Miniprotein binders against tRNA-specific 2-thiouridylase MnmA (mnmA). Designs and how they scored, part 26

Target 1, 344 residues: tRNA-specific 2-thiouridylase MnmA (mnmA), of Desulfotalea psychrophila (q6aiz6)
Amino acid sequence: MIKNITGIAMSGGVDSTATAILQKQKGPVLGFFMKLNQPDYETQRDRVSQIAQKLDIKLEIIDLTEEFQEYVLKYFSASYFKGLTPNPCIICNKEIKFGLFQQAILRQGVERIATGHYAQIHKTAAGYQLHKGVDPHKDQSYFLSRLSQEQLAHSIFPLGGMHKGAIYDLVEAHGFHDFRGTESQDVCFLEQDNVVDFLEQTAEFSASSGNIVMNDGKILGKHKGLHRYTVGQRRGLGISYPVPLYVINLDVKNNNVIVGENEQLFHKTMAISDIHWISQPEREDLLHASVHIRSTHKGAQASVILKENNRASVIFDEPQRAITPGQFATIYKDTQVLGSGVIL
Key: E = the ipSAE of ESMFold2; O = the ipSAE of OpenDDE; V2 = 0.75 times the mean of E and O plus 0.25 times the DockQ between their complexes.

## First folded at step 18 (miniprotein)

Design z10 (from z8 with I59L; at its last look DockQ between E and O 0.77; V2 from the best seeds 0.82)
Fold by OpenDDE base, look of step 18:
Structure z10 (fold): chain B 344 residues (1-344), chain A 108 residues (1-108)
Amino acid sequence: as target 1 above (344 residues)
Amino acid sequence: SPAEEIKERIDRLAEELRELAEKGDIERLLDALEELIRALDELAREADELGSWELARELRFLAELLRWLVDYMRRLANQGDYDRVNRFLQFIVYLLRLIVEYKDRIRE
């Protein structure tokens, strides 16, 4: 076992570049780039190669295109076709980035992989804890909420204790001046702007037109397939109404998009399933915690009633807007990620 | 109206449940909860008919949760785990407030 080499997940973004810089300062590193289904793979590869060269890091490309399709893209498509809103980034992290990709790297004798995620790992006697990054605007712990103890054991998050501004300063000090104003690609490999186009190109695509309806059953128009709509959506409805209407529910059974006013998007209750615990809570039946219902959600205090079969009922102290089936709910105690479940 | 009658019943049950929770009478409390669950189911149906879908959803959720809690608390009591029972009694009191809140939002 080459005991002292750290694998660097390099994506060509500022965060991965900073990670590479920081880890190289600590010891020997090997760079790794994932080949997936990136539309601009060649361009991205070249960029990563240039960065690696500039940093004097040996770069290896790991092709996980097929695995990405199997574990992430199928999940993504199937979810939308079921009227669910998926989180492919969480799945990608679990199955690909910290899954197959990590495993491939570890098989090369590397002990741990470093990524540019803004999160923290704390090793304790009871195991590894996942915590929020110190930068509240860049915290990515939500996307890592499905990682196992083993995955955490083999991961390093050098940026978890840093603010984004310091990251730019770091890379610029090392001659990388072109990252400002660019978004990091380290988390998501899918362009959300192309969701509809992507879905419609899938072999499984069989969207049927249906009705856009109010709660009372009044038909306001027609939709072009449920996959085009998400809870809380206002745009693209093609309906005229005296007040703003939002998608409040997707009725898959009847192939209806249910719309309503903004107030109808607020709920205090939700159910979650398929809970994965990073850290098992001390109280196994009832806990009060901060629950995030999407990646951009700031978290809200809630009572969480833990049930059998990795299920829970969640009651928020205050109503939450656009609780979306298929999204992940992450449960926090302070900065610690306890676990996550799928919103039903 | 049917909805108002159910709402009044829920108010009575809520008060009874608060009293029972304070007394620690678990068996009677569980019985009263079962009645509340039925009332919530009925009210949810009425809410649906009135077009208050969001409230109906919340009421059904609470009814389901209460069903689970009844069973769970019964198991706890049978196990002699009165500490947990007591914690859930307090939680039920909290839920009762929420139930009343949702109930009161239903308008004909």
Scores: ipSAE 0.812, ipTM 0.928, lowest interface PAE 0.6, mean pLDDT 92
Fold by ESMFold2, look of step 18:
Structure z10 (fold): chain B 344 residues (1-344), chain A 108 residues (1-108)
Amino acid sequence: as target 1 above (344 residues)
Amino acid sequence: SPAEEIKERIDRLAEELRELAEKGDIERLLDALEELIRALDELAREADELGSWELARELRFLAELLRWLVDYMRRLANQGDYDRVNRFLQFIVYLLRLIVEYKDRIRE
């Protein structure tokens, strides 16, 4: 009987370490570490190597720095050209971690790849389903909502049925005592303010200053480039005003940041495009579901009207704050991820 | 006032549409929806001029959605798919309530 090797995505954090421990108990494994443009690459590589050695796991490094830079730069630039706020974590998962990285691992003859994500994959007769992780504070299913059936078929999420506390207990039982109280970042280091630095350091990217205005055109100050601002933001505006003001909209046509009071951030309606279905509702043009407009959103009930060309209109039962064009709306039925689309 | 005239038109159309939906008169209902869509576009422009920018945005969204729904339901009816027509008919009645709510929030 031929034994198949399971690949382990190792990143040097507690979750990937726990994943490696759990999978090695079940069969032969091979560890993989992804080289991108991480600012602390050598430190992270050394840490992953030490963990792999301690666990007696052969580690291979897959260098994707050029592919990562080319793809991410194009995605971010295209998004900002359209006045959209991109989501680096969702795209990195879809195109890099479960795309290029997964495919490179599979070419080594590996059967499936395990990662430390807090989400569940359920295999059914109709295909693979993606479900929320059981730990509600760690659930990462929102960030995985663009994965294809093929990507899910080759993936294992051993932590999806576990809580974070049990993960610390597990790694400590195997000799790893320095994780508690610290967390390693995800491999996609562009999810924070690093996006601004990355874009501005690239010779092919340019942005210009413009005005910070009210809806009626009153100028309150200047901004340092639209890419530095997000709908719903209050801090970092550099203006004075008698009441708190928030970014309401990014006006690309006039190169203006539009600000207003908190009440202007609430809407019931949004359009989404480029819908990807993990589990498409059969024979439904109108559904009522929980829709999440960002990872920290608790979800809100909405009517979803399915249109041609992978588009939908969404009407929430209650107004939602800071619906942000370029981010992703993820559609859930109970714990199941049905799919996601780009907010317009 | 122009905005109040448009609001009264919308109230009359909403009542007519609810009646047509109850009767199942789909062809007349779709024709009346086209009139409602025009009234919504007019009200959204008035809302912008009055400084109700967020309501104007919501009204324009609903007008565009109704425009799509009219075309879609007309195609379904021509195909004889009245189960789908009925589901969207119920949804349109819900949209009428939202439209009236937004209309009432616009103040001169």
Scores: ipSAE 0.850, ipTM 0.948, lowest interface PAE 0.6, mean pLDDT 88
ESMFold2 (binder alone), look of step 18: mean pLDDT 83; pTM 0.838

Design z11 (from z8 with D83E Q90E; at its last fold request DockQ between E and O 0.94; V2 from the best seeds 0.86)
Fold by ESMFold2, fold request of step 23:
Structure z11 (fold): chain B 344 residues (1-344), chain A 108 residues (1-108)
Amino acid sequence: as target 1 above (344 residues)
Amino acid sequence: SPAEEIKERIDRLAEELRELAEKGDIERLLDALEELIRALDELAREADELGSWELAREIRFLAELLRWLVDYMRRLANQGDYERVNRFLEFIVYLLRLIVEYKDRIRE
């Protein structure tokens, strides 16, 4: 009989370990660990290998270091030169984890790949739907909003219907008792600002110093590159002012960081581009939906006006804080992810 | 003052547009929207001069959206898609409320 072997994305954290346990209970599995530019690669490799050995899972390491470095240079440097704040986790999921990594695993003859993401995949007559994970504090559907139908078809998210506490209980029942006091190793290392450090070490990356200014032109200090700043940021400005100031805008044309008071961060209007639909609305050019402008955003009701060339205008019912160009706006209907676009 | 004259013009246009939307008079509504768009462009410039930068940004966005809507609704009407035309009439009434709110928040 032909075996239905499931690939397991293993990273050495509690979520990937729980995923491996759950999938091994259902049938034969093969473990896969991707090598990128992780700062502690050797430690992570050893940890993943030890976990795989304890679970009696064959582990293969897929080296994507060169592809990841090329991607980081192209995507992030281009974004920063445009004054955009890139979203590393969304793009890494789309292009690396469910892109190159998934493709490499499929070439091994594995038909589907399980990962430790807190999200749900529902197959319907109209195709695959992506839904929020049931644990609202761990839901990762926002970061998966760029996945294609093919990528979803090859994916399994065993943790999507579970709460984080149950995950710790599961791994402890299988002999893994130290995860509760350990930092998660399922978190993308790009969230630790490693991309900025990497870019600055690269001879091809160049950033110019400039001024930190108020809207009226008053100069409050200097910056060492627009890529170091994000809309809504308060810390790390190195300026003195009687009230708290926040980054309001990155002015690429004049090479200025524009700062202002917290009240200046609130807006109802937002343009988005490069929209990708997981589940495209049927013949709708005006919809009312929940739109999330970052992973930690609670979501806000908005009118979404669909335009030509995968663009939209978004008007929130209530003002939203720190709408950030370059980040992604993800459009939800109830628990379902419809798609996402790049904030302009 | 220039800002007060623009605000009065916007109030008159908003009232006219609400009436035209209720009647379903698409051709006259589109003409009045073009006048409103010009008034919004002027108001945004005045808002910048008065230091109301966030309101100016929002007003410019709405002016650009209305410009797109005028062209889009004309295309829908030419295609006979009056279901969508009617949905956007309702949406324009919502936009008018927002425009008037922003206009009132600009202080000379």
Scores: ipSAE 0.862, ipTM 0.951, lowest interface PAE 0.5, mean pLDDT 88
Fold by OpenDDE base, fold request of step 23:
Structure z11 (fold): chain B 344 residues (1-344), chain A 108 residues (1-108)
Amino acid sequence: as target 1 above (344 residues)
Amino acid sequence: SPAEEIKERIDRLAEELRELAEKGDIERLLDALEELIRALDELAREADELGSWELAREIRFLAELLRWLVDYMRRLANQGDYERVNRFLEFIVYLLRLIVEYKDRIRE
């Protein structure tokens, strides 16, 4: 094993570019670009190639299009058809980016891959800990909450100790001036704004019209398929009501979209399943922790009751808005990611 | 009303459970919890009938959690693990406050 080479996951964004710069300063690097059938693949490839050339990094393209289809896109579609809201980025990180992509890189004799994620890995006697990035506005640790110890052992996050402003300064100092005002898409490989269009193009798609109903069963209108709606959604309902209404729940059995007022979106209770632990909690049955219910959630304090078969009951100290089945609940102790489960 | 009767029963049970938790009488506490679970199941049904389905959902959640806790604590007690049992006593007292909160939010 050539112990001294770091693989760089290059995407053409500012974060991956900064990562490449920082790692190249530390030692020999190899660049890798992942092909996933991105809508703008050719443009991205060209950008990555230019960046690699400018940095004098050898670039290899790894095609994982079929694997992405199998592990991420099928999950994505199947979830919506079950009335669940998926998190494809978490799955992609687990199965593709730090899965098959990492494995392909490691097979070339590279010991670790560096990515532009805003998170930190701490090596301890008990294993690898995942922590939040130091920039609270850019922290991406939530998306990495399903990584194994082995995946963490072979990963480097050079940006985890930096703020976004410092990243721009770094890349500009190396002659990259066109990144300001652009957001890095390094975490998500799917454009969420096109969810409906994507779903309707799938082979499994079958739209069935149904009712939009209040909790009391009052019919307010018709929907054009459950896949068009998510808990907490206000837009696109096509109903008129004296007060703002939101999607409260999706009733798959009856093919109903249940709507209600904003207050009805707030709950203290949540069930989670399929818990993956990065770090086992000290208390095996009951803990008080910060729980994030989506990627943009700031976390809320909760009691977590650990049950059998990787399940837990969660009781928030304060009501949380739009707890969404299919999303991931990530459990934190301070900055440390303990683990995550699927919200039921 | 049936709902008010259930609410009063829950209040009595909650007070009893707090006292039992303080005394550390696990067997009586578990029995009282089983009664509370039954009352919560009834309250959830009443809440549904009153159109408070969100409250009903949370009440049912708490009832199921308590059911799990009763079984778990009984197993722990049978194993002689009273340290863990005691940790859950404090948590039960917390749950009782939450139950009372939800109970009080149900309006006829």
Scores: ipSAE 0.818, ipTM 0.932, lowest interface PAE 0.6, mean pLDDT 92
ESMFold2, look of step 18: ipSAE 0.854; ipTM 0.948
ESMFold2 (binder alone), look of step 18: mean pLDDT 84; pTM 0.852
OpenDDE base, look of step 18: ipSAE 0.809; ipTM 0.926
ESMFold2, look of step 19: ipSAE 0.848; ipTM 0.944
ESMFold2 (binder alone), look of step 19: mean pLDDT 84; pTM 0.854
OpenDDE base, look of step 19: ipSAE 0.809; ipTM 0.925
ESMFold2, look of step 22: ipSAE 0.856; ipTM 0.949
ESMFold2 (binder alone), look of step 22: mean pLDDT 84; pTM 0.851
OpenDDE base, look of step 22: ipSAE 0.805; ipTM 0.924
ESMFold2, fold request of step 23: ipSAE 0.857, 0.857; ipTM 0.950, 0.950
ESMFold2 (binder alone), fold request of step 23: mean pLDDT 86, 86, 86; pTM 0.876, 0.870, 0.873
OpenDDE base, fold request of step 23: ipSAE 0.816, 0.809; ipTM 0.930, 0.932

Design z12 (from z8 with S52D; at its last look DockQ between E and O 0.79; V2 from the best seeds 0.80)
Fold by OpenDDE base, look of step 18:
Structure z12 (fold): chain B 344 residues (1-344), chain A 108 residues (1-108)
Amino acid sequence: as target 1 above (344 residues)
Amino acid sequence: SPAEEIKERIDRLAEELRELAEKGDIERLLDALEELIRALDELAREADELGDWELAREIRFLAELLRWLVDYMRRLANQGDYDRVNRFLQFIVYLLRLIVEYKDRIRE
């Protein structure tokens, strides 16, 4: 094992560029770029290549197109067709970025990969802990909540202790001035705005029209397939009502979109399954923790009752809006990610 | 109304459960919880009949949680783990507040 080489996941974004800069200062590095069948692959590749060249980093391309399709895109489409709202980024991180991609890098004799994620890894006697990045607006720990101890052991997050402003300053100091005002594309290539189009182009697409109904069963209109609707959605309903209506739930069994007023989106209870623990909680049956129900959620205090088969019941201290089946609930103790489960 | 009767029953059971929790009478508490679960199941049905399916779902969630808790606490007690039992007793007292809250949301 060449103990001193760090693999850099390079995407062409500011965060990965900063990561490359920081790691190169510490020792020898190798750059790696993932091919995932992104529509602008050639453009992205060229950009990454240019960055690598400027930094004098050898760049290798790892093609994971088929694997991405198998592990992420199928999950994504299948979830929507089941009336679930997936989080492909969490899956991609688990299976692709810190999975197959990491493994491919490690096979080359690299000990660890560095990524531009805003999170922190703390090595303890009990294992690796995942913590929030210090920048609350850029924290990406939620997306890493499914990583194994092994994956964490082979990961470095140089940006976890930095604020986004400092990242811009860093890259600019090294001659990269074009990153300001651009959002880091380091997130999953599936833009939410194209979800419907993507789904309808899949071979498995067979969605049928159904009813939009109130909570009392009153029919207000018709929907064009459940895959077009998510809990909390207001737009695109095509219904007229005296007050704003939102998607409250998707009734897959009856092929109904259930709508209601904003107040009906708030709940204190949630069930989660398929819990993955990064760090086992000290109390295995009942804990009070901060629970995030989506990537943009700030977290809410809750009682978590741990059940058998990696299931839990969650009781929030305060009502939470638009708890969405299929999304991931991430459980935190302070800044520490304890684990995550799928919302039922 | 049937709903009102169930609500009153829940209120009585909630008070009883608080008292039992304070006394540490686990066996009687578990019995009372089972009665509460039945009352919640009935209340959920009433909510369904009234067309408040979301409320019904929440009530059912609480009922199922209590059902699980009864079984779990019984196991804990059988194991002599009264520390954990006590923690869950306190949690049940907390949960009772939530149950009453949801109960009171059923509007006839």
Scores: ipSAE 0.811, ipTM 0.927, lowest interface PAE 0.6, mean pLDDT 92
Fold by ESMFold2, look of step 18:
Structure z12 (fold): chain B 344 residues (1-344), chain A 108 residues (1-108)
Amino acid sequence: as target 1 above (344 residues)
Amino acid sequence: SPAEEIKERIDRLAEELRELAEKGDIERLLDALEELIRALDELAREADELGDWELAREIRFLAELLRWLVDYMRRLANQGDYDRVNRFLQFIVYLLRLIVEYKDRIRE
C-alpha cells in the first residue's frame, strides 16, 4: 500500500514535537521549519534540528523573511496609523503559517500539513468546520478563525482531541524529558510585544510621543507612542493617581492615550467589519451567539445583526470589558467557529 | 431641564412602540422609531454636555442601529417578508429595554 507524505510544522516546542511523533506513527513525514526575522533564529533552528534528528525526520527550512517583513509592515503599520490594536497571531496564521508557508510545503508534493494547534477540523457534507479543542485551557480555535476552506482542507490538528497532560506523557515516552515547566517554543513569536519591538527596529517605522489624558482633557503624563498601548492596560502608564487608571481609548486625531477607571471599560455595544465566515450562518440577518472579543475572553452571549458589506452590530447580553478596536470578534455556535470580524 | 424633557419623551415613545409592536402596526411603528432616533440623538448630546462621553457613544450606536433597522424593515415589509419583520420587532422590543437603561444612566 502507498502512503502520502504528511508535512509537519516544527517549531521546537512540546506541541510540535508531539505532533511529529503522532504523525510519524501514521505514515511518512517531512518536517518543515519557517525562517522569519526571529531574533534568535539560530538557536531555534538548532533546537528544531536536534528534535528532528532524534525523531529521524528530514527537516526542510522555508525562508519567508522578505514576505514576512512585507506583511508585517503593511498590516501593523496601517493598523497603528488608524489607532487600531492589531492581532498578530490571527494574521500570522491566516497569511503566513497557513498561507505562504502552507503553500510552499504543498508545492513540494506534500498533500497535508499537521500543526500542533489545539483545535478540531470536522469535514461535513457542507464543508470543513473548525471546532474548539477539547482541552478548554489550551483551545486555540480563536486564533484560526480567519482560515479559508482551502486552508482547512490541507490541515491536520492531531492535538485537538487531546489534553495537555497527555501531550507531556507522549513526548516523555519518546525521550523528551525537559519540556515540563518550561515555556513552549510553540508560542507565536508574533505576540503584541514582539511585533512592536520588531517594527521599531526597522528604519521605516516611526511614532510620536504624546499626552496621557483623562476624558475631560486633564494631562496626567506622556506616552511613548500610541502603538505601545492597548485598551484595558493598567501597567506601563508611568502616571500617579489616587485610584487605578486604565487605557480607555487611543485618540489618533489628538495623539492622546485616554485613561479612566475600570468601570469605563464596560460596554454592551460593538461594531465589527470585514467578517469572514468559515461556516456561513443558516440565517443571514440576526443571530444569537457566543462572541469572543479576544483569545482570553470567556465568550459572551450576544445579538449579532448582520449588515451589508461584511459588517455587523453586536449587542451583548451583559457588559463586556475592554472591547478593543482592531482585535477580532470570533462568533461561535456551541463548539463551532462560524467566523470572525474586526472590531471597530 | 432639557435632559429630563428628552428622557420623558423617550419613555412615552418606548411605551408607544411596545403597543405598536404588539398590534403589528408596521407603518406607525416605523414612524415612531424615527421619532425615537431623533430623541436619542438629542440625548447623546446631553450626555456629552454632562461629561459622560462613553455613554454618549453608546447612545449614538443605538441611534445608528435603529436608523439602519428602520430602512431595513421598510424594505422587508415592501417585499412582504413579515416573518423577518416580526423577528426584528421582537429585537426592537429588546433594544427598548437597553435604551431605557441608558436614558436612566443620564443624571443631571
Scores: ipSAE 0.790, ipTM 0.928, lowest interface PAE 0.7, mean pLDDT 88
ESMFold2 (binder alone), look of step 18: mean pLDDT 82; pTM 0.835

Design z13 (from z8 with A21M R28E; at its last look DockQ between E and O 0.85; V2 from the best seeds 0.82)
Fold by ESMFold2, look of step 18:
Structure z13 (fold): chain B 344 residues (1-344), chain A 108 residues (1-108)
Amino acid sequence: as target 1 above (344 residues)
Amino acid sequence: SPAEEIKERIDRLAEELRELMEKGDIEELLDALEELIRALDELAREADELGSWELAREIRFLAELLRWLVDYMRRLANQGDYDRVNRFLQFIVYLLRLIVEYKDRIRE
């Protein structure tokens, strides 16, 4: 029986380390680490190299620094200048981790690539399904909702059926005792705050200050650029007011951050565009599904009215807090990810 | 007041629509929905003037959705897909309830 080499996406965290351990137990593996334009690259590289050496895994570095700027920075810059709040992790997964990185690994002759994501891939006669990870506190399926059938076909998620505690036990049994009790997470360069800071270092990025206002026009302060603010945000406003105020809207036309009380953040309605289906229901123009408006959202039952041009109208059964344009709405049926769209 | 007159018109249209759904005359139902859409556009403008900005936004969303639904259901009826038309009619019942809730939340 002929076995193929499995690629391992290694990032230096506990989840990628556990993934490497589990896959090496099943057959021959090659490790892969991607080089981006991250400021802590040398530290991360050294950590990944040490882990790979301890596990006796050959490690290759895939340099994606030039491609990073075209896919990630252009997307983020365009989104911020439109007053949208982009989602760095969803785009990183779609375009970088399972896009450019996966393709570079496949060119090495590897057929499948394992990553440390807490999600499940189920192969059916109709194609690949994406399902939530079994650990509800670690589930990452929301961030994978833009993946194509081809990307899923080449992916393995060994941690999807496991709980985080078992992951720590596994790596400790293999000589890695430094992960438990640390607040470190698997390293991801493309977190929103890091991307904003990185964009401001780029010579081509510019933004103007403006006013923080109430709906009635009352000026309460100044903002440092619309790109630094998110709907639902309370911290970092730098204003004094008798009751808590939250960002309720980013007004690009007037360059204003509009603030209001928590009550103004609740809505039942939203429109989404650019819908991508992992698993499209064959003959339904009206879905009743659980919709998640961000990773930490508990999910809420909604009516989803499918329109032309990959658009939909969504009406939640109950009001939802801080529906944020530019983020992704991910549509679930039970544990299955059906697809996602961009919140308008 | 202008807002109260619009609210009364919406209440009458909502009740008329419920009766039309029992009769099964799709074109008469769609015509009544178009009248409701016009009333919602007027109510959203009044809600903005009253400082009910979030309700106005929600009402405009529902008016736009109903406008799309009217056009879509006419296309389905022309294709003979009355099963799908009836499914969207059931959804309209839910939308009417939501419209009445929002109408009642506008204060003057």
Scores: ipSAE 0.809, ipTM 0.935, lowest interface PAE 0.7, mean pLDDT 87
Fold by OpenDDE base, look of step 18:
Structure z13 (fold): chain B 344 residues (1-344), chain A 108 residues (1-108)
Amino acid sequence: as target 1 above (344 residues)
Amino acid sequence: SPAEEIKERIDRLAEELRELMEKGDIEELLDALEELIRALDELAREADELGSWELAREIRFLAELLRWLVDYMRRLANQGDYDRVNRFLQFIVYLLRLIVEYKDRIRE
């Protein structure tokens, strides 16, 4: 085992570039770029290559196009067609980035992979803990909430203790001046704006028109397929009503979009399943924790009742808006990610 | 109204449960909880009929949770783990507050 080489996940962004810089200062590195059939692959590849060259890092391309399609894109499309709102980034991190990609890197004799994620890994006697990045606006720990202990053991997050401003300063000090004002593609290769177009191009696309209805069953209009709607959505409904209406729920069984007023989006309760624990909580049956119901959610205090079969009931102290089936609920104790489950 | 009758029943049951919690008879308490669960199921149906769909959802959720808790506490009691039973009893007091909150929000 070449004990001293760190693999760098290079994407061409500021965060990965900073990661490369920081890790190179610590020892020998190898750069790796994922090919995932991104539409601008050639452009991205060229950019990464330029960065690698400037940093004097050997770059290897790992093609995971087929695997990405299998593990991420199928999940993504299938979820929407079931009336669920997926989080492909969580899946991608678990299965691809820290999965197959990490494994491919490790097979080359590299001990660990460094990524530009804003999160922290703490090694303890009981195992590896995942914690929030110190920058609350850039924290990406939510997206890493499905990682195994093994994956964490082979990961480095050099940026977890840094603020975004310091990252820009770092890369600029090393001659990279073009990153400011560029939104770091923090999101997986699937831009949200293209979700509908992507879905409608899939072979499995068979959307049927149905009714937009109120909770009392009053029909207000027609929808163009459930995949076009998400809980909390206001735009694109094509209905006229005296007050703003939002998608409250998707009734897959009846092929209805249920709409209502904003107040109807607030709930204190949710169920989660398929819980993955990064750190098993001390109390296995009842805990009070901060629960994030989406990547942009700030977290809310809740009682979590742990049930059998990796399920839990969650009761928020305060009502939460637009709890969305298919999204992930991530459970925190302070800065520590305990685990995550799928919202039912 | 049917809804009001159920609400009153829930209020009575909630009070009974508080009293039973003080007495410490677990089986009697669990029986009373089961009665509460039935009342909640009925209330949820009435809430649906009244168009209070969101409240109905929450009430059903609480009913299902209580059902699970009853079974779990029974198992704990059978195992002699009264510390955990007591913790969940305290939690049920919290749930009762939520139940009352949701109950009181249902309007005819």
Scores: ipSAE 0.815, ipTM 0.929, lowest interface PAE 0.6, mean pLDDT 92
ESMFold2 (binder alone), look of step 18: mean pLDDT 85; pTM 0.870

